# VHH binders against Rho GTPase-activating protein gacQ (gacQ): the designs that were tried, part 14

Target 1, 189 residues: Rho GTPase-activating protein gacQ (gacQ), of Dictyostelium discoideum (Social amoeba) (q54sl6r67to255)
Amino acid sequence: GSLPFLFEEELPTILVQTIDYLQLFGLQTPGIFRENGSLASIQSYRSLYDNDKPVNFPPHEAHVVASLLKAYLRELKVPLCTFEHYDMFIACESIADEKVKVELLKKVIAHLPPFNRKVMKYIFSFLQKVVENSNVNKMTPDALSIVFLPTILRPQANTDLEILQFTVEDSKSTKTLMSSILLNYDEIF
Short names: E, the ipSAE of ESMFold2; O, the ipSAE of OpenDDE; V2, 0.75 times the mean of E and O plus 0.25 times the DockQ between their complexes.

## First folded at step 7 (VHH; framework vhh_8ghr_2)

Design e5 (from c1 with T104I Y105E E106G; at its last look DockQ between E and O 0.37; V2 from the best seeds 0.00; counts 0 for: pae E 7.8 > 2)
Fold by OpenDDE, look of step 7:
Structure e5 (fold): chain B 189 residues (1-189), chain A 126 residues (1-126)
Amino acid sequence: as target 1 above (189 residues)
Amino acid sequence: EVQLVESGGGLVQPGGSLRLSCAASGFNIEDSYAISWVRRAPGKGEELVARIYPYSGSTSYADSVKGRFTISADISKNTAYLQMNSLRVEDTAVYYCARGYDYIEGDSWGYTFDYWGQGTLVTVSS
């Protein structure tokens, strides 16, 4: 028999709080998601979240909070876009026709686990706002493809180093994926 | 396709100067986190020589080259440069440009590269 009801998982607190903060204090920050901020501060907040303690970000820590968010996403055992779907995303990158690319992206994203898709939708809604402020924060869709996308889309690897190293031999890039998803957000999600 | 292509290497006498170029394609350097010059001397490991954050122009240098080398980037040409002055014999190496990332590994910052050029040989000899 079928389950009597569906359950919805809540978004992780760290995700909600960091994104909420960045929407208030990070959108106009040059180099957001590039500059690392204080490692000590990042680790401190990480520890608080790991121990389910309350976290309050002061207004001047946009880089710390952005780095915290990136670190959280990167450190997931399975990336947000999953290892299983990595090749499909990369295949989308290689499609020259934007309409075809978007259709395929829509399909790929629709096939993600429901929770992953939910999280992705949430994140990309925020990233649209980031891009809207790219004249100040310098985070264009292309920049996000380079700097942010690898945190959620990566091949299976054993180390962070391997995750960050896209082998030249693989000639796989993700230059246009962020742009394609962001510009077609409503269609895709 | 992301590519980095180095040029400008060659033979130079001690005290001489060279200017290396790193032409990027497939991405805009301004969109990257960092562009770095890394050198590999014969029989030695890789050494990070210089790094620039194109979005801000912020630069860093190895102590071994500080005051002699200058890294820069021309966004309009999508090219990074390494001006090498007062060259020394110990500067002899293959110089690579690379696109880099900082990341957290455990309790420390790590630094890595996702794309490399083919390298250009710099030989400093009398």
Scores: ipSAE 0.528, ipTM 0.792, lowest interface PAE 1.1, mean pLDDT 91
Fold by ESMFold2, look of step 7:
Structure e5 (fold): chain B 189 residues (1-189), chain A 126 residues (1-126)
Amino acid sequence: as target 1 above (189 residues)
Amino acid sequence: EVQLVESGGGLVQPGGSLRLSCAASGFNIEDSYAISWVRRAPGKGEELVARIYPYSGSTSYADSVKGRFTISADISKNTAYLQMNSLRVEDTAVYYCARGYDYIEGDSWGYTFDYWGQGTLVTVSS
């Protein structure tokens, strides 16, 4: 019709471009998302995106592009999982029964703002492909949970001590949370 | 369940060498974690000395130890090592093995550690 999808916004350019690149060049890269690329290269690309300049990634920069994606997500003013839903995500981790945990995760994710859920679905669809290649890239669901979850889920913290404490304590309390989402993607999304 | 056990510390004269070991259990060091050596001198804060990603062999070092210290890993023994050469009095510290990862924070690296060993004391004195 004449007004299709007016309630939706486009996925951010940096998100689409980095994921498109990684689907082509990153799935077989050992340690993808764990090993970081050159800081200078990452900052150069950040500057291009910040100034709305064209970005073209050459082949063989998978670590740089993966690092750039994580930096983008971590630097969002409001994290992808939002501050408002943080406690509900943490509560899901305390559930020992995997099926009950997955049912609760589905509900929490369904209550995210629609655009946040759309972005999460997009990212996790790609991360499933990373996991499917873990025999080569060495990134199991648990490994991804450790390195990737902090980029999308964090509490609102007001001091350096709170930030350091949350980094240590929440990493331990959310270690398998992302793994549960990845391994049950079709049920959750 | 995850444990890191350091060994190899001791007393050594300036200019001497020591080799520290970090034996890991409860996880495989090949599993895409970074293994780091962090030191704490009396009255000072923590300093990240060296870091390795055992699955790829990628390493990094603090400027204070470049050219003198070498980090390595033996995947078959699930153990990381820190070879410390040309030791100085200023290297006196408790050395901790830690597991974690690096991330970009503004114009620099941030890092997160989720498991630590108990530490091993290195004393460098004349």
Scores: ipSAE 0.012, ipTM 0.444, lowest interface PAE 7.8, mean pLDDT 83
ESMFold2 (binder alone), look of step 7: mean pLDDT 81; pTM 0.807

Design e6 (from c1 with Y103S T104W W109Y; at its last look DockQ between E and O 0.33; V2 from the best seeds 0.00; counts 0 for: pae E 6.7 > 2, grease 24.7 > 24.2)
Fold by ESMFold2, look of step 7:
Structure e6 (fold): chain B 189 residues (1-189), chain A 126 residues (1-126)
Amino acid sequence: as target 1 above (189 residues)
Amino acid sequence: EVQLVESGGGLVQPGGSLRLSCAASGFNIEDSYAISWVRRAPGKGEELVARIYPYSGSTSYADSVKGRFTISADISKNTAYLQMNSLRVEDTAVYYCARGYDSWYEDSYGYTFDYWGQGTLVTVSS
């Protein structure tokens, strides 16, 4: 379809196109989502999407496409996990019993806006395939949590001091949160 | 506990060579983290000099050192190296080994470093 989608029921074209590409060409790529692609290439593709132009990815640009997906998610005005649920996601990390943590995560995710939950389900289904190939791509659930989670979960902050405070809390509080979601996908979604 | 220990710094004349070592403990350097050399010259900010992902051999260099410096890793010794050739006075700095990964934030290309070594001084002077 065309970008951006104007109908909330449909997944954004950039999301579908980047994930389709990565399922074909990215699952075996060492360091996928940890290594950035060329900034110039990323910016060129962003310009094409921003201007609703056709985008075609060549076969050897997995790092560029992965970076583009992360940039898209990071730059959403309201993050995928939303601002109002931020504290609940952070609180889940402190739960020692993994079964209890997963049950709370399921509840928090179920209370997200339906479209956000649909997009999360779609992204995490794909990220399970990345983890399944971790012997080759070296991206464990913990590695993905470090590099990918900041693209979907961030606090609402209005001052430089608040931004600094939340940045420090993010580095301390979300170390393995995404791993719990990935390893328990079927129960959560 | 993760530690990075640098060695190999010293005094060298312009045109000379040095090899820096970064011995890692508490993690395997073949994990998906990057090992980087970052330098801070007197009165200057930090500069990312070179970076390697040992699991793939992927490397990158600052324009200021391309063709003169080579980053490498020996997985069996859990150690990264920076071979510095054709040294210039402007290469004088404290060189830090850092662990981290590429990051993207605020619509900007960036790097995140979570562990740093103590630094090793390189002085290029006649």
Scores: ipSAE 0.062, ipTM 0.523, lowest interface PAE 6.7, mean pLDDT 83
Fold by OpenDDE, look of step 7:
Structure e6 (fold): chain B 189 residues (1-189), chain A 126 residues (1-126)
Amino acid sequence: as target 1 above (189 residues)
Amino acid sequence: EVQLVESGGGLVQPGGSLRLSCAASGFNIEDSYAISWVRRAPGKGEELVARIYPYSGSTSYADSVKGRFTISADISKNTAYLQMNSLRVEDTAVYYCARGYDSWYEDSYGYTFDYWGQGTLVTVSS
């Protein structure tokens, strides 16, 4: 019997294009992922993607593109790190031993759906570059834990407000998570 | 535990100056989205007075205080400041320091605050 060709799902175009752009124009931008771009611009680009129209970003819209990426991730019906694994990610923060923490993170991430893991790997590869430029863009792992991590890691809730509340409450529990993943990228992924 | 502690408030005459301090603990100001000063005058609602993005040093001010107030942050001290010059009677209020975050989970891309200090009273009176 012919092994079903596991159609490797391609990365979403919006993800690839935004990250490609940010690698060129966003890495040296102070406050990248912190400052929101124009809502109108974000919505305009979103509309283009939703309608499968070609999108071209001008070189001066790093904040818009970063916001677009965040928005895309946030608006996923199921977060990248999934609802199911939320508690496990949060639990990793409480582990004092970094080696143990990393091992657990590795396990948790390995249990994500294959596509989610692929996307996460792709994103975090980019985020490593962001952190490498933290002297200019000021986006340390800690900063990313605050402004980016919530876009991919959130609890299941009925309302956005509830999600926000949980995020705020659990913010303490995710301070080192980004750092642990980024610094141990090769081991984890 | 995240804490913001304001200080420096007091009684001052019109035209006088005060410098407010907001000492942060439990987090690094540099890692925060924004630090803001919000004031509440008696019988009035909250007014955003000044905001700083610690990562860039970018600042914004309410029109009512522009040119008179200066917000700043000392990352090494994990403290934000509000230099208030040319104070007016209408500046009388309780001034709060607040940590801002991106309201991504709200319908707007506006600013919201997750932590507030207890506030410091500024009274401008002749």
Scores: ipSAE 0.026, ipTM 0.484, lowest interface PAE 3.8, mean pLDDT 88
ESMFold2 (binder alone), look of step 7: mean pLDDT 81; pTM 0.817

## First folded at step 8 (VHH; framework vhh_8ghr_2)

Design f1 (from e3 with D31S S32D; at its last look DockQ between E and O 0.51; V2 from the best seeds 0.00; counts 0 for: pae E 10.7 > 2, grease 24.9 > 24.2)
Fold by OpenDDE, look of step 8:
Structure f1 (fold): chain B 189 residues (1-189), chain A 126 residues (1-126)
Amino acid sequence: as target 1 above (189 residues)
Amino acid sequence: EVQLVESGGGLVQPGGSLRLSCAASGFNIESDYAISWVRRAPGKGEELVARIYPYSGSTSYADSVKGRFTISADISKNTAYLQMNSLRVEDTAVYYCARGYDYTYGDSWGYTFDYWGQGTLVTVSS
């Protein structure tokens, strides 16, 4: 089954629980968000959330929980960075002047649905902590652009194959976008 | 310049063994990249065979090669290896070494690669 798309006033439980866990057990994990967790484990947790059952993560499953978080975001019917704003985000990547780029990003993010912006702010606050530990976990902003950004930013497509292709292409074309957002977090959010 | 060069391919009988090498230059394999072996069999698409993150030693294998193939890395030589045992006719393919990262799509794993080798041919035939 697919994970529920619940953008209500409160943050989704799966989002809060996975991020809380990763803040405790994931920040110092080498390859966090790069190394895939057990697919079977991910599916098991997905099933629990889909059935509103309590979920408890053991301390040794950082990769599983990270993959679960990515899967949840990726499987949203509408990405966190909405289809409507996709082109604008991509356009930001090509801006050479960093000040102009940041101003544009600020505007684009400000135009997202309020709840999307709230969720994005929440996630990126956590991602800042991930980057702060990059000496251990090897996750730089550029790395996050490759392995994480595609989960929240993708073009509208008619087929899964197209989505996959675009994900790969987007990861190449948006290499600096994560860096620009994370390094200017306070200004943008 | 980043470069990957495969070697060790050749003709082998079913049940035989080969060891492929991937010599990397222009970067340190002990970096945050994954080194992967991807093969392309005649008339088939690309298949990820094995992946290693040399900095952690983390490995992953396709189900089709589990128990038979072993991926490893020698940091001192800046080289990755693929030990292939119990080779089968269906293992016949061009084997490529690639640098990249893991990613997920749906209920499947994917990989992003930024650099590839030229490939080495492995032929398993009686």
Scores: ipSAE 0.029, ipTM 0.425, lowest interface PAE 4.4, mean pLDDT 88
Fold by ESMFold2, look of step 8:
Structure f1 (fold): chain B 189 residues (1-189), chain A 126 residues (1-126)
Amino acid sequence: as target 1 above (189 residues)
Amino acid sequence: EVQLVESGGGLVQPGGSLRLSCAASGFNIESDYAISWVRRAPGKGEELVARIYPYSGSTSYADSVKGRFTISADISKNTAYLQMNSLRVEDTAVYYCARGYDYTYGDSWGYTFDYWGQGTLVTVSS
């Protein structure tokens, strides 16, 4: 049958197509989401999506497709986790008791706009499969927290330098946040 | 404290070879980070020359050095290397070892580096 990431029909085409590809061709790729694909290729595919042109990925471009997915998420005008909830997500990292941290994360995610929560559930369901293959792809939950979380969680900022600084600082401040969500997916979602 | 120490720079004639070393301390180079060589020539900006992800052995190179330079890592020595062959005058620069990971923000793509070595000078001249 159908892949679980395909039956949510209101999801953006680029999100569904990149995740479909990565589910088939990316789970065994060492360093998936950590290593950039060719920037020229990423720009080319981005242009096709921006102009509503058909996109067909070759079987051996997992790094390019993973980079494209991250670019799509980072370039959203409002990040997936929203600016409003930024401080609440950051506060969860400081909680020492994992059970309390997970309960707070569940509440914060439940208060996201419904579409954002739906997209988050979809992406994290896929990221669980990435983690399940970490013995081959080398992407642990902690590795994903460092390289993937900045694409969905950022503060509202006024300058490019400010944005870059927050992205680096957020990665250091939330280094285990995605691990807590991924390892407790069924409880949170 | 995280530290990166470069060595192996020097004066070499065009067509010659050098091997640069980047000894890491304070972290394991088989970690989640990439190790990169970045160079700065006089009057020019930074150029990412080569990158390695030691945990997978994956590498990438600038077009300007492909086929001439090889980046590698020895996990047991916690050290990355840049073998530079067929050197040209245009390769003259200070070469820095850097630790970091890939990023995107806004419309920009690139690599974020959180620790840098002090650099080693490579001079290619007749």
Scores: ipSAE 0.000, ipTM 0.310, lowest interface PAE 10.7, mean pLDDT 82
ESMFold2 (binder alone), look of step 8: mean pLDDT 82; pTM 0.818

Design f2 (from e3 with S32D; at its last look DockQ between E and O 0.16; V2 from the best seeds 0.00; counts 0 for: pae E 10.7 > 2, grease 24.9 > 24.2, placed apart)
Fold by ESMFold2, look of step 8:
Structure f2 (fold): chain B 189 residues (1-189), chain A 126 residues (1-126)
Amino acid sequence: as target 1 above (189 residues)
Amino acid sequence: EVQLVESGGGLVQPGGSLRLSCAASGFNIEDDYAISWVRRAPGKGEELVARIYPYSGSTSYADSVKGRFTISADISKNTAYLQMNSLRVEDTAVYYCARGYDYTYGDSWGYTFDYWGQGTLVTVSS
């Protein structure tokens, strides 16, 4: 039906409000997404969102808002990149030929659920602006791979043994994945 | 380059104490990650011993070490510590410092580790 499609395509309020704020007040903030905001403030904003209350961020809380965005993404029951696509994303990192890597990344992202792809497109459009300001904010694609990528890309691990047996292999490193997606944004999305 | 360097291992008698250090470089331990101690005893698998999120101050411990071990962090030195008291022979292991992140799987939690130190040997023997 027509009405369900309109409502089902709306981006989550917290996502839009945090990213809008960070585009205005966070792009020049040193260590954005690496440094933490006040935990008390983050918890207060979480409570407002959980109770569907209006949220208005004051102008000087970029670290709090960035922390809130990361917490939202990390706490999704199924990560944005999904569990089923995790191995495919990791496999892309090991591909030496950049053209082949980008072609696979485009295919993997195209196979995400449509809403997840829409959200990912929105987030990465914003992350391009963060990287464009890295001379000031110090957040390169490699830095984002360390502090941001784990909030959207994580393996399905059901036991402590599975987690403890995880090792960093060349094919499992994600250090260049952010750069490949961001530099090829228009082709991928 | 992210690095974790452990120190403080050695030989100690049962009932003794050791303090392990994990010096981090290439990131701030205040980043949104956990710092964990994992041990591997001879002939056994790996066991997550203790975990701290320096950002929130949240800690957790394996049942086997509760009340005897304390994990802490000194943000100014970018270093995590494991204070091990009342050591037992079964605590003999190589202890690794690892950086990680919790995952949510419905009502269950998992951990991932993306960087590991080289380990430091702790031997508890008479």
Scores: ipSAE 0.000, ipTM 0.320, lowest interface PAE 10.7, mean pLDDT 80
Fold by OpenDDE, look of step 8:
Structure f2 (fold): chain B 189 residues (1-189), chain A 126 residues (1-126)
Amino acid sequence: as target 1 above (189 residues)
Amino acid sequence: EVQLVESGGGLVQPGGSLRLSCAASGFNIEDDYAISWVRRAPGKGEELVARIYPYSGSTSYADSVKGRFTISADISKNTAYLQMNSLRVEDTAVYYCARGYDYTYGDSWGYTFDYWGQGTLVTVSS
């Protein structure tokens, strides 16, 4: 479902566990978030989480766990960056002055639901670590704009096909947003 | 400048074979990009045919071409290939080479692409 508006709520277990795992086993994995893991494995873990069963990831499944994290975020009824704010995020991409862009991003993110902002801050803290290891994992901010940003930022759509189409379009139109947010993390959050 | 150039398309009889090439320039295919073949048949939408990560050698195929098509890459030539065997009339399409990455949506796979070739026509007809 959609993320709640309550600031006091705990982070979802799947989010905490996948990110904790990836911090240990994913940061040095080439192609992390680019290459999908086994669909069967992802579905198995999904089933476990859906049924509130304990989940333990083996150390060799970084791609599976990364894909699981992306899938979880994408499957939210309302994306982490809510539909209401989509146009503003897209508008930020076209701003040439980086200082102005960052100020606007700060405002837009500040206006997200409190829990969404909390989750976003948590995720992007982890993504900074991913980028710090880009010499090995090849995941630059621009790469993350292509393979990760669409999981949390998309326009409202009525069909899965539309969502997929928009994902492709968003990857083309939001190439610099991840960089702007990550490089100005402390200012924005 | 990033560029992808397809070649190898043409007319072939059912049961025949073709080998498509995708020559990449302006980047190294070994830098962990996904290279994919996407086809568009007359009157139909785009279909993801095959994908390879040249860095790892990982491949994936559409069910419609499994066992018949093979995607490969030669890093030294910075080129990807699509070997098409046992061609069928329904394989008739414009075949595009694209650079991109995998993504997940629910219980299905998707692809994001940032660069495309011009396409090459494959016609399978008796």
Scores: ipSAE 0.028, ipTM 0.419, lowest interface PAE 4.2, mean pLDDT 88
ESMFold2 (binder alone), look of step 8: mean pLDDT 82; pTM 0.812

Design f3 (from e3 with G100D; at its last look DockQ between E and O 0.44; V2 from the best seeds 0.00; counts 0 for: pae E 8.8 > 2, grease 26.5 > 24.2)
Fold by ESMFold2, look of step 8:
Structure f3 (fold): chain B 189 residues (1-189), chain A 126 residues (1-126)
Amino acid sequence: as target 1 above (189 residues)
Amino acid sequence: EVQLVESGGGLVQPGGSLRLSCAASGFNIEDSYAISWVRRAPGKGEELVARIYPYSGSTSYADSVKGRFTISADISKNTAYLQMNSLRVEDTAVYYCARDYDYTYGDSWGYTFDYWGQGTLVTVSS
């Protein structure tokens, strides 16, 4: 027997390892997820993970590890929020009543594929800790929405230019969406 | 509402100096990914001139302006500055202050601007 879905039922190793590292070394790092790490370092670690080789992050590479986590999410062939739910997430942003927005967000997230919801819950639980330390790391929910949301929410597109254009355009229209999820984590998840 | 207001442009002779200001309101510049100065010369596309990460103080510059321009930020005034020295005719452009956010696609890193100022004209003429 072939059991490819068994590995998809576990949290990905790169996700667990980057978040474990960031919980130790990243929560107090000013500009975590905002400042970019070295592209060469990020690509080197990505290659190690792609080839199932052991990865050990040295201390004081929080920006590289945060960038690697974002790169992992961006590189998913189907984004964490999925293409099929994209329009519903965008529609949530236009809702003025925060309670109604949060109720719809809860429903949309509950209808994500179970693996996607599991990963999203895991990531957002960690991002709550980033926000809790925002007086030191300077990453408010709104700041995270600007830099992190494009890694998990994008429309389906057929060209690299089209993808970049949609990402830039839609990031402006979804500026507060991630803040609503982070500030209402317990109700949503 | 988020606003970026540039000032300090004008007419100057080659070799002169100007200081541009970018007053931000509606957000704390410390919260942005970066504050950038971008210029558009007549008949040319945009050029990223200088960037500052206000939360760390790190800066970067286009090769065309290195050693002549200095970007800085005063967090207490919520304002970024571009000190332009040794100006050349080629520096003639409309200069915009922009708020950057980080995005990624594939193996590339880039910038994107979610808010722009109105621009301030710098004319260097002899």
Scores: ipSAE 0.011, ipTM 0.326, lowest interface PAE 8.8, mean pLDDT 81
Fold by OpenDDE, look of step 8:
Structure f3 (fold): chain B 189 residues (1-189), chain A 126 residues (1-126)
Amino acid sequence: as target 1 above (189 residues)
Amino acid sequence: EVQLVESGGGLVQPGGSLRLSCAASGFNIEDSYAISWVRRAPGKGEELVARIYPYSGSTSYADSVKGRFTISADISKNTAYLQMNSLRVEDTAVYYCARDYDYTYGDSWGYTFDYWGQGTLVTVSS
């Protein structure tokens, strides 16, 4: 039989457009990804995307767009870093040797579904730019581990509340994961 | 391990003052969304008392404590504080320090908390 050919799926429009916007208007915004935008605005944009309507972001809505991006990622039925790999990512956190940690992270990320890995690579490329502007936006890798990483890495649960409860109960930390991935981007991806 | 530890609670007379401390470990408070003080009075629900954004120093307060309470943070000590002045009997509660975390639930968007301290009891009575 003929060998199957690999089909490359396109990145979601909401992902591309929000990141493009944030690269222009969000990188030097203090509190980006920490300050939530208007719920009404976020819902409005969500509705537009859900209905395949054209979306245009005005220049003054960096927080809204950042929140929209986070919401999109968080609301995925399966997180970008799949439930199956959650424990492995957490295990990486506990590794003291950075080289060993990076090697394991590389392996874990390599085992993600190809599309997930593609999306992750795309997002983290953008997050590198965010960190490069941390002197202004205050978003260090450690900050991103707290405020952004949970959007793409979470335990399996039915609700966000349950996710948070599990996090508190098992005292799992992801303090260094964002830093390790971002600082070793080229090696990992 | 992320941990928040409250201290400074106790018994005080109406009109008195207390200063609560929240010592954070396992993370830098400056890297968080926000640090909040939440209180739970006997027989009542949870109430957000004050919130600080350590990265900027911005603060917010419940109307019930505005002008009387002051939240602050010392980044160097990785500690948040709640200065409570002009205390009232209705301020009696267990006060918790919590790290804020944004969430979506259905059509709701807002903040919750991913880590809590054990709480410290504040009793205001004559």
Scores: ipSAE 0.617, ipTM 0.829, lowest interface PAE 0.8, mean pLDDT 90
ESMFold2 (binder alone), look of step 8: mean pLDDT 79; pTM 0.799

